# Designs tried in a protein design chat: VHH binders against Hydrogenase maturation factor HypD (hypD). Part 1

No score or structure here was measured in a lab: all are predicted.

Target 1, 377 residues: Hydrogenase maturation factor HypD (hypD), of Rhodobacter capsulatus (Rhodopseudomonas capsulata) (p26411)
Amino acid sequence: MKFASEFRDPALAKGLLAEIARLADQIGATAEKPVHIMEICGGHTHSIFRYGLDKLIHPGIEFIHGPGCPVCVLPRARVDECIEIAGRPEVIFCTFGDAMRVPGSKLSLMQAKAAGADIRMVYSPLDALELARRNPGREVVFFGLGFETTTPSTALAIQQAAREGLANFSVFCNHITVPEPIRALLDDPYMRLDGFIGPGHVSMVIGIHPYDFIAEDYGKPLVVAGFEPTDLLQSVLMVLRQISQGRAAIENQYARVVPEHGNRVSLAAIADVYERRPSFEWRGLGEIDASGLRIRAAYRAHDAEEKFGVGYAGQRAAVEEAEGCACGAVMTGRMKPVACAQFGKGCTPEMPLGALMVSSEGACAAYWQYGGARAAE
Structure headers, positions and changes below count from the first letter of each chain, unless a header shows other numbers; antibody chains aren't numbered by Kabat.
F, E and O stand for the ipSAE by ESMFold2-Fast, ESMFold2 and OpenDDE, each averaged over both directions (binder to target, target to binder). V2 = 0.75 x the mean of E and O + 0.25 x the DockQ between their complexes.
[cut] marks letters that were taken out.
The coordinates of atoms that the task and the answers printed are left out; those that the model quotes come from them. Centres of patches stay.

## First folded at step 10 (VHH)

Design s01 (from i1 with W104P; framework vhh_7nfr_2)
Fold by ESMFold2-Fast, scan of step 10:
Structure s01 (fold): chain B 377 residues (1-377), chain A 121 residues (1-121)
Amino acid sequence: as target 1 above (377 residues)
Amino acid sequence: QVQLQESGGGLVQPGGSLRLSCAASGFKFSDYGMSWVRQAPGEGREWVSSISYRGSKTYYADSVKGRFTIARDNVKNTLYLLMDSLKSDDTAVYYCAKDFYSTPEGPFDYWGQGTQVTVSS
């Protein structure tokens, strides 16, 4: 096992793989009738392929790549709304670099920048606050994007803007939540999921109890996992142990990092700044109740959606996939990236058809980077 | 939109019992954890108890453990706090609170108006 030699503890990895194989055989898991485990975090998808875990693990275990990539689940219409805001001459539009190449209906933000829009790549929402201070005659808009890992930092920036009276700072809020899409996937009668690897970084913020419904309502195990290969293998083992014992519980393999009740300071900032939208549109999943965040009335002056009159996603442009692109099927686990007709042909990192090939957290990008001809080893 | 309305407070003698209720509306009650928080005269807010979305897990402050019981009725969208062996130190305004992420001890995104509990001979 040459890939296993890259693990920090190869002896532990070998032991975990052996015990996983024993339990998989005991359960009766085979390549023809596998145990389906969804990893929700794009970082876990990346680690699985980087360390070759998909090849090393027992063939009766199949990883299903879930909707853990924020730019991947954004409706194309929301990208178009970013371009509309950025195109205004009074606006400095700020975004993280990963969003720059995500295609809208006609343009990406990178192409809009090349055409003369004032779009700045930033490393922190605090960089956008500094731009607002230095440019008091301009409207500085930050693209608020991501799950609970990024939501607290944006909330802190909004709180700071309100304290300083930075009237020219606003956020285009597209922050979304993790538990709600898991429920939507479990409610799909055609989805076959036996267990979950829970997101490590999201769970550092929200803790483990927001996932209790997965075990209590659906009878499925979830194990919150770290990103080291042995973390992932231990988490798979813990899922299989529950299945073999006929039980379902939420367990925390990443307890050294993830506290049971999350990060109280981060959660307090979220609850102060945001309220839940009644619903939010997810690319490939449709409307999901309570899954999107809206800036509360107390901070509404910093809401770019209100300030610029941009509407709810899905009302301006078609939210359809590019012709021949199977992004929706890939991100819901119904299709592997290599089964997409455009993969490696009309869709590459240089010429992406959809966000899954752009984002480092997208399944298509992970398959492209790590799923090539693996070693003659 | 979201409304939390407490009731059941009042005057009771030491060693007595009270049952507080909180009627919830404007959100899907059965999907969220709920909590009780109290504030004594001139004091800060003190977390009392939390209950998970289905009632399978309950949490209590050390000061009330063994004396108070938190319960919920997801059909009626109602939260309860059953208070036994009340002490003068339990005198406070009791608030019903909605959990943002079903985590015990908060954070809370909505609060009721409160109901007064007075324990006095």
Scores: ipSAE 0.561, ipTM 0.800, lowest interface PAE 1.8, mean pLDDT 86

Design s02 (from i1 with W104P E105Y; framework vhh_7nfr_2)
Fold by ESMFold2-Fast, scan of step 10:
Structure s02 (fold): chain B 377 residues (1-377), chain A 121 residues (1-121)
Amino acid sequence: as target 1 above (377 residues)
Amino acid sequence: QVQLQESGGGLVQPGGSLRLSCAASGFKFSDYGMSWVRQAPGEGREWVSSISYRGSKTYYADSVKGRFTIARDNVKNTLYLLMDSLKSDDTAVYYCAKDFYSTPYGPFDYWGQGTQVTVSS
């Protein structure tokens, strides 16, 4: 229902849509035999649905919504660990707002707060650092969550706490990485992917070369994209050009923001504070090698897992989704959110059964809001 | 447990050649870029060379370009630096380093102990 007239440059958007349609026709893409393009970033999923790009674009182009929402892929066991930490009377537990509604095994953080846990919503790990300064008699724990976009600011907060001697500040580290789950998806024999839209903000940190394996090992194109509708359309066009030419390469549509080799200062902070876990559990995807970060020994005093003696061992498979939830099938593009039996019935943003309904960046939540199932005004 | 172990350093005359090796263990070597970094006495660390995870891309500092060659053997989990036309300015401890992401120039998450290269008469 959205129209190109909502875009910042409607004339450019219409021109890009026409060229995409021409090229899609040329390569033989149809609704029955579509080109499958995965967008990895939850921000891209949101923009695609917000601007109705999935409805405006040629029917031979199918968007597959990837695991680009950090709260969506967080295991229930890690949420349970957050609730255990927050329940301690000495603890002020700090988290981003989106994480408040993430379902654990029995409680969300919002429900734990209602039951008396001291849980504070913050906008930055630096806000948690300030809470630690102002509450020297309390343990302030920040819920470290997110991909490479959020990891540098958490690293900087840890470095500052160490320099300042803020012994009462720690981080429960659940930061994860983008290239590793893409490899896991490409290794899945049931995945049918022809190309990728690469994350803009993550790539601003890590650069474009961490994606080289997608082209080199799997023969698939990836284009790093900005978030404007015309950025996304240009990126789709660039993917289609590669397919039409029988080539596979990593390209950067967002070069005005994303440097080829990433942000050296951010990467140095990450490497100083963190090391890779051997594996990390992803909700709905299981264990993925080298995909999670842990705080290095030099900063152990600021590691909440060490400090409070909590930790999820990763010796168990991903927790089972609620009965009737099809999150795995939706995440792999085998099913659209509306085809899930629970969608709009037992699964809503207020009462989410699966991870993809928790955040506005999740496919189910985005489809609920913008997909015509009960779209917000 | 990640381990990087360098070998092949030593004393050589100017114009000579050396082949440095780095044996890697404790991680999936074939999935990560690798680099060589050196440190001369009284100086900071200087990036020398990087190689992508499959060896398809190599990068060199201008000071060594045309004289040094970086290579890897993903079957043996070994990184190499072939050093030709050595100059006295190449005297340094050479460190094998694992890339944190597949980006040349660093940052690096693990380092070897280093191997001494001395170019002198």
Scores: ipSAE 0.637, ipTM 0.850, lowest interface PAE 1.6, mean pLDDT 86

Design s04 (from i1 with W104E E105Y; framework vhh_7nfr_2)
Fold by ESMFold2-Fast, scan of step 10:
Structure s04 (fold): chain B 377 residues (1-377), chain A 121 residues (1-121)
Amino acid sequence: as target 1 above (377 residues)
Amino acid sequence: QVQLQESGGGLVQPGGSLRLSCAASGFKFSDYGMSWVRQAPGEGREWVSSISYRGSKTYYADSVKGRFTIARDNVKNTLYLLMDSLKSDDTAVYYCAKDFYSTEYGPFDYWGQGTQVTVSS
């Protein structure tokens, strides 16, 4: 195939595709009764569509685009609370670029900025820390967002602010964890998942053993994967080998990057600054036990929820998704983006109804950019 | 909310045995790794042993290998440390600690109050 020739090692990719097809046939996988493999990382979702792996792979293999995009699973109510904080005249609100266009109930952060809120795009929580040093008369609030990959940097910024006595720096903590939503998905009796491609960058922090329950309790394989096309194909092959052997184990295809036990220094920083919330709301998935992080009492001065009386420290408003948006069904694999009635009509990257169309790691945005004729407008 | 309560410490002679227990509440005990950490008088904390969420993997500090056994009861939400052939160097406050994940020793997000173990003649 044409697309295979664009890979870094097209001969290896071709060989992997052939072996995947052989194992898929051996398992009895067909387009009507496929093997369902969930990729958990939004970066894997993007790579699959960018390299056309969904079109090149055997039709008996179906990718399910899991909840690996932090901005995509952020509740509307939490976006509304960001806008409330940013609207205060004493506040400089700092956020990653991806979060700027995520719709709240009435406004995105980009629209709030256009209306006069002091909202600044940053690339690191350390940028927000520097803004706090340069603006001692202002409250600098960093939007803490992301899985375990981004959480250590935010923890380090909080530790530094505490050591330095930067009373005007705080974080609105919306950090979440990966193993817990996988458990929630596997506990859903209507979810049909045969295996997983595990997140590469998250696993650099947490290692591979937090996923042991997937194999031990649920009998499903998970393979931690890199982001190159051949990494993804090798990971699919490893999942299929386990299925064909009646085996379930946690394997690491990305061992050149991911240590078995993760990054102990990063994990220590997380445990020092954060504790687990009893529950946290995920947009499209509902409440998931132990899946969100809260700043510990020792760092309370740097907790924007405590400081501004929002989130779990304050009363949250109940907020529903926009009518006609199927984001929850897409995120759980029950619907492809092109089957959403709003896709390419009322929902486009310029006028997004849901977060999956805003983020490059969202399935709707990936289908729009790489999805062929239906994405062509 | 999260509580870890140690018991079973005391005074014992060299060569003796003790069984420490840690009662856990306020979280789903069976989903997390658990550890024992000790602190001798005037010393820093020393990791002793860890057990994975289902008890299938156990880890020990070199100083206690072959003498101590870590165990858990996920029905009773209780962690144990069985200590045999106790030495004077084992004298310390022993802390029960909860892992942030289901895995090996640390990082720890919660600690108990500790139980004193004194090994002397």
Scores: ipSAE 0.615, ipTM 0.832, lowest interface PAE 1.7, mean pLDDT 86

Design s05 (from i1 with W104K E105Y; framework vhh_7nfr_2)
Fold by ESMFold2-Fast, scan of step 10:
Structure s05 (fold): chain B 377 residues (1-377), chain A 121 residues (1-121)
Amino acid sequence: as target 1 above (377 residues)
Amino acid sequence: QVQLQESGGGLVQPGGSLRLSCAASGFKFSDYGMSWVRQAPGEGREWVSSISYRGSKTYYADSVKGRFTIARDNVKNTLYLLMDSLKSDDTAVYYCAKDFYSTKYGPFDYWGQGTQVTVSS
C-alpha cells in the first residue's frame, strides 16, 4: 500500500523530473540535440500525452512514438481480406471495436457492416467462441489482431474450440510480435534512437529476455515500464542513467507486474497454437522477418486462412497509404503528427485518412486529444 | 522445412561422458534461443538446459547443474549438450528444441525426434 501511494505522489514526480533534468544536462541533451527515446507501446504513447509528460520533461528529451498500435500497422490488404470473409452469407465476423474504422482499399469493416455484412464487435475471442456455440449453423470468424497481450486469449479460444469440437469457429490470424519490429527500426540507417521504453503489458507475457538483442547487438538501453506517470518518469531516468554511464542493458521498472521470464501458461498456449510466419507486412514499415503468427497445422480446422482460402495479402508488396497521409513517417519518428499536411484538416477522428487517427493508441489520435489539435487549429 | 536432428546418444557407464549435437536448418539459427528437454522411461518431459541466441546466457535444471554444459556454434548452426558424471537417473530420450521466445523453460515451437541416452553398466 505505501509503495502504491508513492507511485501517485506529486512530490515524487517533481523529484524525478528534477533528477531527469540533472542527468539530461550532464549528458549535454538540448532541444537542438535531444536524446531520442522510443516508447514502443501505444498505451505508453497515450499516457505520455494524457499526463502532459512530453511538455513537463526536460526539452533535451524527445519521445519517439513507436509502432505499438496493432490496427495502425495492419495492412490495407488484410482489411480487404476481412471484408471478403465477412461478406459471405454464412459468416458472422467478430472483431475488436477499434478495427471497425480502419480503411481498406475500398471499404472499412464499419462500411461493410452498413452494406449488410454480419459484423459483430466483441471484447474478447471468448465472446466469438460463445457466438459459435449459439449459432451452430453459421461460420463464426474472429479477427485475431494484436501483439502478445491479446495473442494468449485467442490461443486459449482456439484450444477450447478444438476440445469442444466447435467446427464452426475459426480465427483470421493477424497477431504480430514486438521484438521483431524493434530490430527492423534499429537496422534502419536513418533512425537515431538512444533508448527505449519497453511495453509493460506485452512484457507480462514474454518477459524481458526477448529484448536482450537491443543491448547486446545494438548497444541501446531498454527499460520495461508501467503506465503511471511516475512509472514512466522512473523509466526515463533509468534510460538516462545508462546513457550517462556509457552502458546498455535491459532493465525492468515494472517488476511488480512483469516477471523476468514472462507468463509460462500464456507462452505455452501461444507456442502450442501458433508458429512464426517467415515474414509479415506492417503498414508503413514493410516486410518484417518472423514478426507475424500463423495457426499451426494441428489447429487448421480453426484457421480462417485455410478455411476460406485467404492469406494471400501477406505475400503482396508494401501497403499504399491514402493520398496526403504521412503515417509511415510519423510511426518511424521522422515527423510529428501536427506536421502532417492533413492533420486537423482532411484527417480527423471523425474522418480519418489513416489508422494512426483511428486508434486511441495511435500518435495522431493522441496528439488530437491531448496535445497537437490546438497547433493545427 | 524447419529441421532439428540430434546425434551423439548411446549406452554409457555411470560416471561416463557423452556429447549430444543438434544440427539445425530451415530457420535463422543465430536469432533464436535453443534448449534441451529429456523424457525418462515412464516419466513426463523434463526441461534440462537453455542457451540464449548469442550464447551469453545459459540456464540449467538443478538436477544437471555442474555436470552438463550447453553450447552452440552459430557458424555451423549446431547446438551441443556436454554431459559429464552421468548417472542412471540421466537415462532418457534427449530432445533438441527451438525457443519461440528467448525465455527459461521455453516455450518451444519445433522439436527434434530425440536421441536415446542410456546410463547402465
Scores: ipSAE 0.574, ipTM 0.814, lowest interface PAE 1.8, mean pLDDT 86

Design s08 (from i1 with E105L; framework vhh_7nfr_2)
Fold by ESMFold2-Fast, scan of step 10:
Structure s08 (fold): chain B 377 residues (1-377), chain A 121 residues (1-121)
Amino acid sequence: as target 1 above (377 residues)
Amino acid sequence: QVQLQESGGGLVQPGGSLRLSCAASGFKFSDYGMSWVRQAPGEGREWVSSISYRGSKTYYADSVKGRFTIARDNVKNTLYLLMDSLKSDDTAVYYCAKDFYSTWLGPFDYWGQGTQVTVSS
């Protein structure tokens, strides 16, 4: 079929699906009593839907789409703080394109731009650094957003600004880390997770050992996976093999790309520039200890929170999600996107109610793009 | 306000023993890997030993295996290095270091001030 023709090796894919089915049957997994496997990375959610793996795999295997989308887990209050910074006439506010459409309490960055704020889409923090060099009479603020894949590039830009004495460059730091939300999910008494597909790109930076606690403290397997459909199927097989054997370990299916100890240079840059916040608020998950990063005192001149008096200075009440949207339940795996009453009706990529429909890494956007929901009534 | 404070260094005869301690504060000690790193006069930093966040895994440089033991007390937020059969080559400033994650080989995001160990007759 059409989906099978998109696999680089369809014979290998069929073999993996057959072995997955055999182990699922051996474990006693059924649609009524499935094995719950969370993929953490939004890129994995995207690939699962793009290749129809959720429909091809044994019905006793249920994918739970985890909190792997940085803009999806960003609190509305942090978006509001971006809009406050961007609204200052001296400021050029720089962001990745995905963040432009994320709703704050009243406005998105795209709407603020339309109203006259100087907001520019960039492809890297180094583009923002160049804008700072070219506009010495203005404050250039980069929206630091993302997991450990984006954090090193932002750290490099901060280090470079400090070396050059580029006083008009700063970062509004909203970088977050992957292992800490996994612990929060596993500590939730209402979550039932049997295993994990670990993020490929994050693990290129951090290696595999930050996940050791999942096996050691919680007795759950995690397999770091590549993004090809056969990478994902092989990773599922590896998780099921561990479950069938009554063991739990951290394994690396993506060893051709992911080194065991990560990228030492990238990690050194992160540790030089950032320290851990005591806690950070995650949309849909609440406060998670040590999960957010803050710029260290040595680089304080480049910290937009300090420079503009937001974050710690601008205490705000929690902001509720749009009525009728089940974004929090989808984000925590308690509900599939298609079960949300607004999906394909009041919530579409053109008119998103929440961040999960805006970001390419959001579960709702992936279901829309690859799940055939464009014609939904 | 992360702080790491080493103690227990001093002058010791070859073949003697010392116990180094590192008192940790300002973070959840039990969630992070901890390490000892030393620096001898005129040399670069040398990794000595690491311990996982639960203390279930320990790692040692070849130069200290069988002579040094790393340990931690997660109730007291204290890291230890028990040094036995000390040699003149063990003379160095010993630093307590915190891993950025629950891992053991760094990067290290916080360091103590160091404690001097001198092995000399």
Scores: ipSAE 0.659, ipTM 0.847, lowest interface PAE 1.3, mean pLDDT 86

Design s09 (from i1 with T103S; framework vhh_7nfr_2)
Fold by ESMFold2-Fast, scan of step 10:
Structure s09 (fold): chain B 377 residues (1-377), chain A 121 residues (1-121)
Amino acid sequence: as target 1 above (377 residues)
Amino acid sequence: QVQLQESGGGLVQPGGSLRLSCAASGFKFSDYGMSWVRQAPGEGREWVSSISYRGSKTYYADSVKGRFTIARDNVKNTLYLLMDSLKSDDTAVYYCAKDFYSSWEGPFDYWGQGTQVTVSS
């Protein structure tokens, strides 16, 4: 529904769209037999809908919205463990605001707060450190959530707490990694993916080489992309060029921002504080090997799982999504948000049934805000 | 449990050669990049070489380029470092390291115990 005239360089955007259409036709891509390109980053999903790229692009190109929203892939059991920790009278539980409305099996964190739990919204794990300094008689627990973009900041907070001897600060670690779910999706025999748009912000931390297996093991192209509409269009063009040439490689469209080997300081902090879990449960994807992080023995005093005796997420019984919600199918690209029976009826941003409608990075929220379903005059 | 065990170190004359091995267990070796890191007496750790998951990409510190070769055997779960034209400056404890994310200069999540390489003057 958006026009190319909304882009910063509409002439460049029109030229890119024309070249994409030429290559799509050359490949034989049609609406009935499209090229499926998955964008992993929730920020890319947002930009695609904000600028109407899904409507402007050749109909033989189909965007598949990947699991790039951390709260969206968080299991209900992990939300329940947050509520258990937050319910303890000695605890101040700190979380990012977007996690507050994510449904657990019985309660969200917002509902637990309303029931008397001491839950504080913070903008940084460093805010939780300050709360720990100011409340030495309380246990301050930070909800460690997110992909590699947020993990370094949490690692820094843990390193600082250990250095200062802040024994009352701990992290409930739910940090996850990007390459591992891509492997899980590619190993799914029912998933049809022809190429990928790689996450810009995550790749600023990890670089491009963690994605090499996508080309080497699976023969699929991936292009790391910026967030401007012309960045995304250029990245689609680069994917199509590889497909037309019968090749598969990892390319970096966002080289002005993303270094080849990532941020070495950030990665060193992550490796110092964390190790990989053998597996971690993802809502809609199940158990994914090596995809979750846990705090190393050297920082065990700051590990809320150890401190409060909460178990591994996979040890809890699976909790099903609300009746009629298709969040799992949307997160794996098997269904578009508008095809969910509850979309715009029982599921809205004001009354969300699942996490994909809660987070601005979720596909359902993006379709609601930018997909044109509400733009009818 | 993740375990990395180095072997093949020893005393060698300048210009000599050594072959280091690292036996890996407790993780899916073929899914991770591997590296060699050394530490000379009184010095910090220095990255030496890295190899990607399938061995298609190799990287070397400038100080060892053309003299060392990194290799892996994914069937035997073993990493190798072939060291030629050894110099006194190569004297160090050599550590096998598992890459955490990338196959270049770390970072590393697991380390071996190390194997001593001494190049006599």
Scores: ipSAE 0.592, ipTM 0.820, lowest interface PAE 1.8, mean pLDDT 85

Design s10 (from i1 with T103D; framework vhh_7nfr_2)
Fold by ESMFold2-Fast, scan of step 10:
Structure s10 (fold): chain B 377 residues (1-377), chain A 121 residues (1-121)
Amino acid sequence: as target 1 above (377 residues)
Amino acid sequence: QVQLQESGGGLVQPGGSLRLSCAASGFKFSDYGMSWVRQAPGEGREWVSSISYRGSKTYYADSVKGRFTIARDNVKNTLYLLMDSLKSDDTAVYYCAKDFYSDWEGPFDYWGQGTQVTVSS
């Protein structure tokens, strides 16, 4: 039990692992016929491998690494549109650091910056607001990226810009939602999923009831989880307990942080600024209905798609994934990162072929950092 | 696009009943929670009632519990509010609202134009 000594409570962790093993045996789970549990949050993927939970847990339990990394599921065409906007001489383009290295069809933002584009790495949309105040002769564009965890801060920045009359601030909106891709995965006839570990940080915003359809329509359990190893183990135990009892419900292991109805202030800001797109393309998953957000007409002055004429008709760049990259198969659980022919060879964090190696929340990057590559040796 | 159209309002005496309807189009009605929100003259908006996407869960403001019933027809894409034992304090414009998520008490991403309910002695 090499990793158990690194846990905050090794005795509790061992007890949880033993009870998980007992329930897994009771339901007949084996390595040949495993229980498939998908974690949607990239932070859970990271924690699972950091603490070696994938190695410590019963072999009848298989973790499926879901599409919980926003940069990983961003279409190449949207990255290309970022580069087009950033390349304009009047534009200061602001983005979070991880997005800099995401491959577009020809260039990443980091390569565009090296070629002379004015691209700034920021820690919040408030940094972009300040840049807009200090540079009234320039167009300051913030890259709106992420699930419901990041969406509220971008909405608040747009509301502030509108109140202040800060006409040179806009957002290129690529915010996406969590419940809709779960429905798309459950509707996929090739997916075999028995349960879910629900995202802790997203659920702080949206609460637990947006997941009710998973239990009510599909008969699958979901447990919202914290990020400590004992949080994850308790959540797995709760999923297995439901399976052993022949029931399906939405449960909250992270109740100390996640309120049942979410953050009403954050949700009000989102609903005020954004509306749902009819569909949005996800890299590796295709079109998913109602899964992307668009800035409402009331805030159109702060919509970079409206200002720069992108985001509507130009979404047809058919760019194939790099030769030998299996990102789509990894995101749908058909393949582990170490099984990708390029993993640790042509694809490393320093030279990523696909988005899953770029972000710390991507499955390939987590396997590289926390022993997936070393375990394969 | 998304359209929400209320009907069924009018003038009614205290203790009377009304049935409000909301016809929805432009989205997958059966995937979203729906709500009723009212606004009395000179007052702010007040949430009245919510219904989950399958109708399995209903929620009511304390001011209307036991008097109002929310219902939906997912085949007809229609939301209802059955109002019994109406009081003068129920006088308001009643708005049909689409929940942003399958939850209650907002937030709401689309609203109808409203239907006037007047309870007069």
Scores: ipSAE 0.567, ipTM 0.819, lowest interface PAE 2.1, mean pLDDT 86

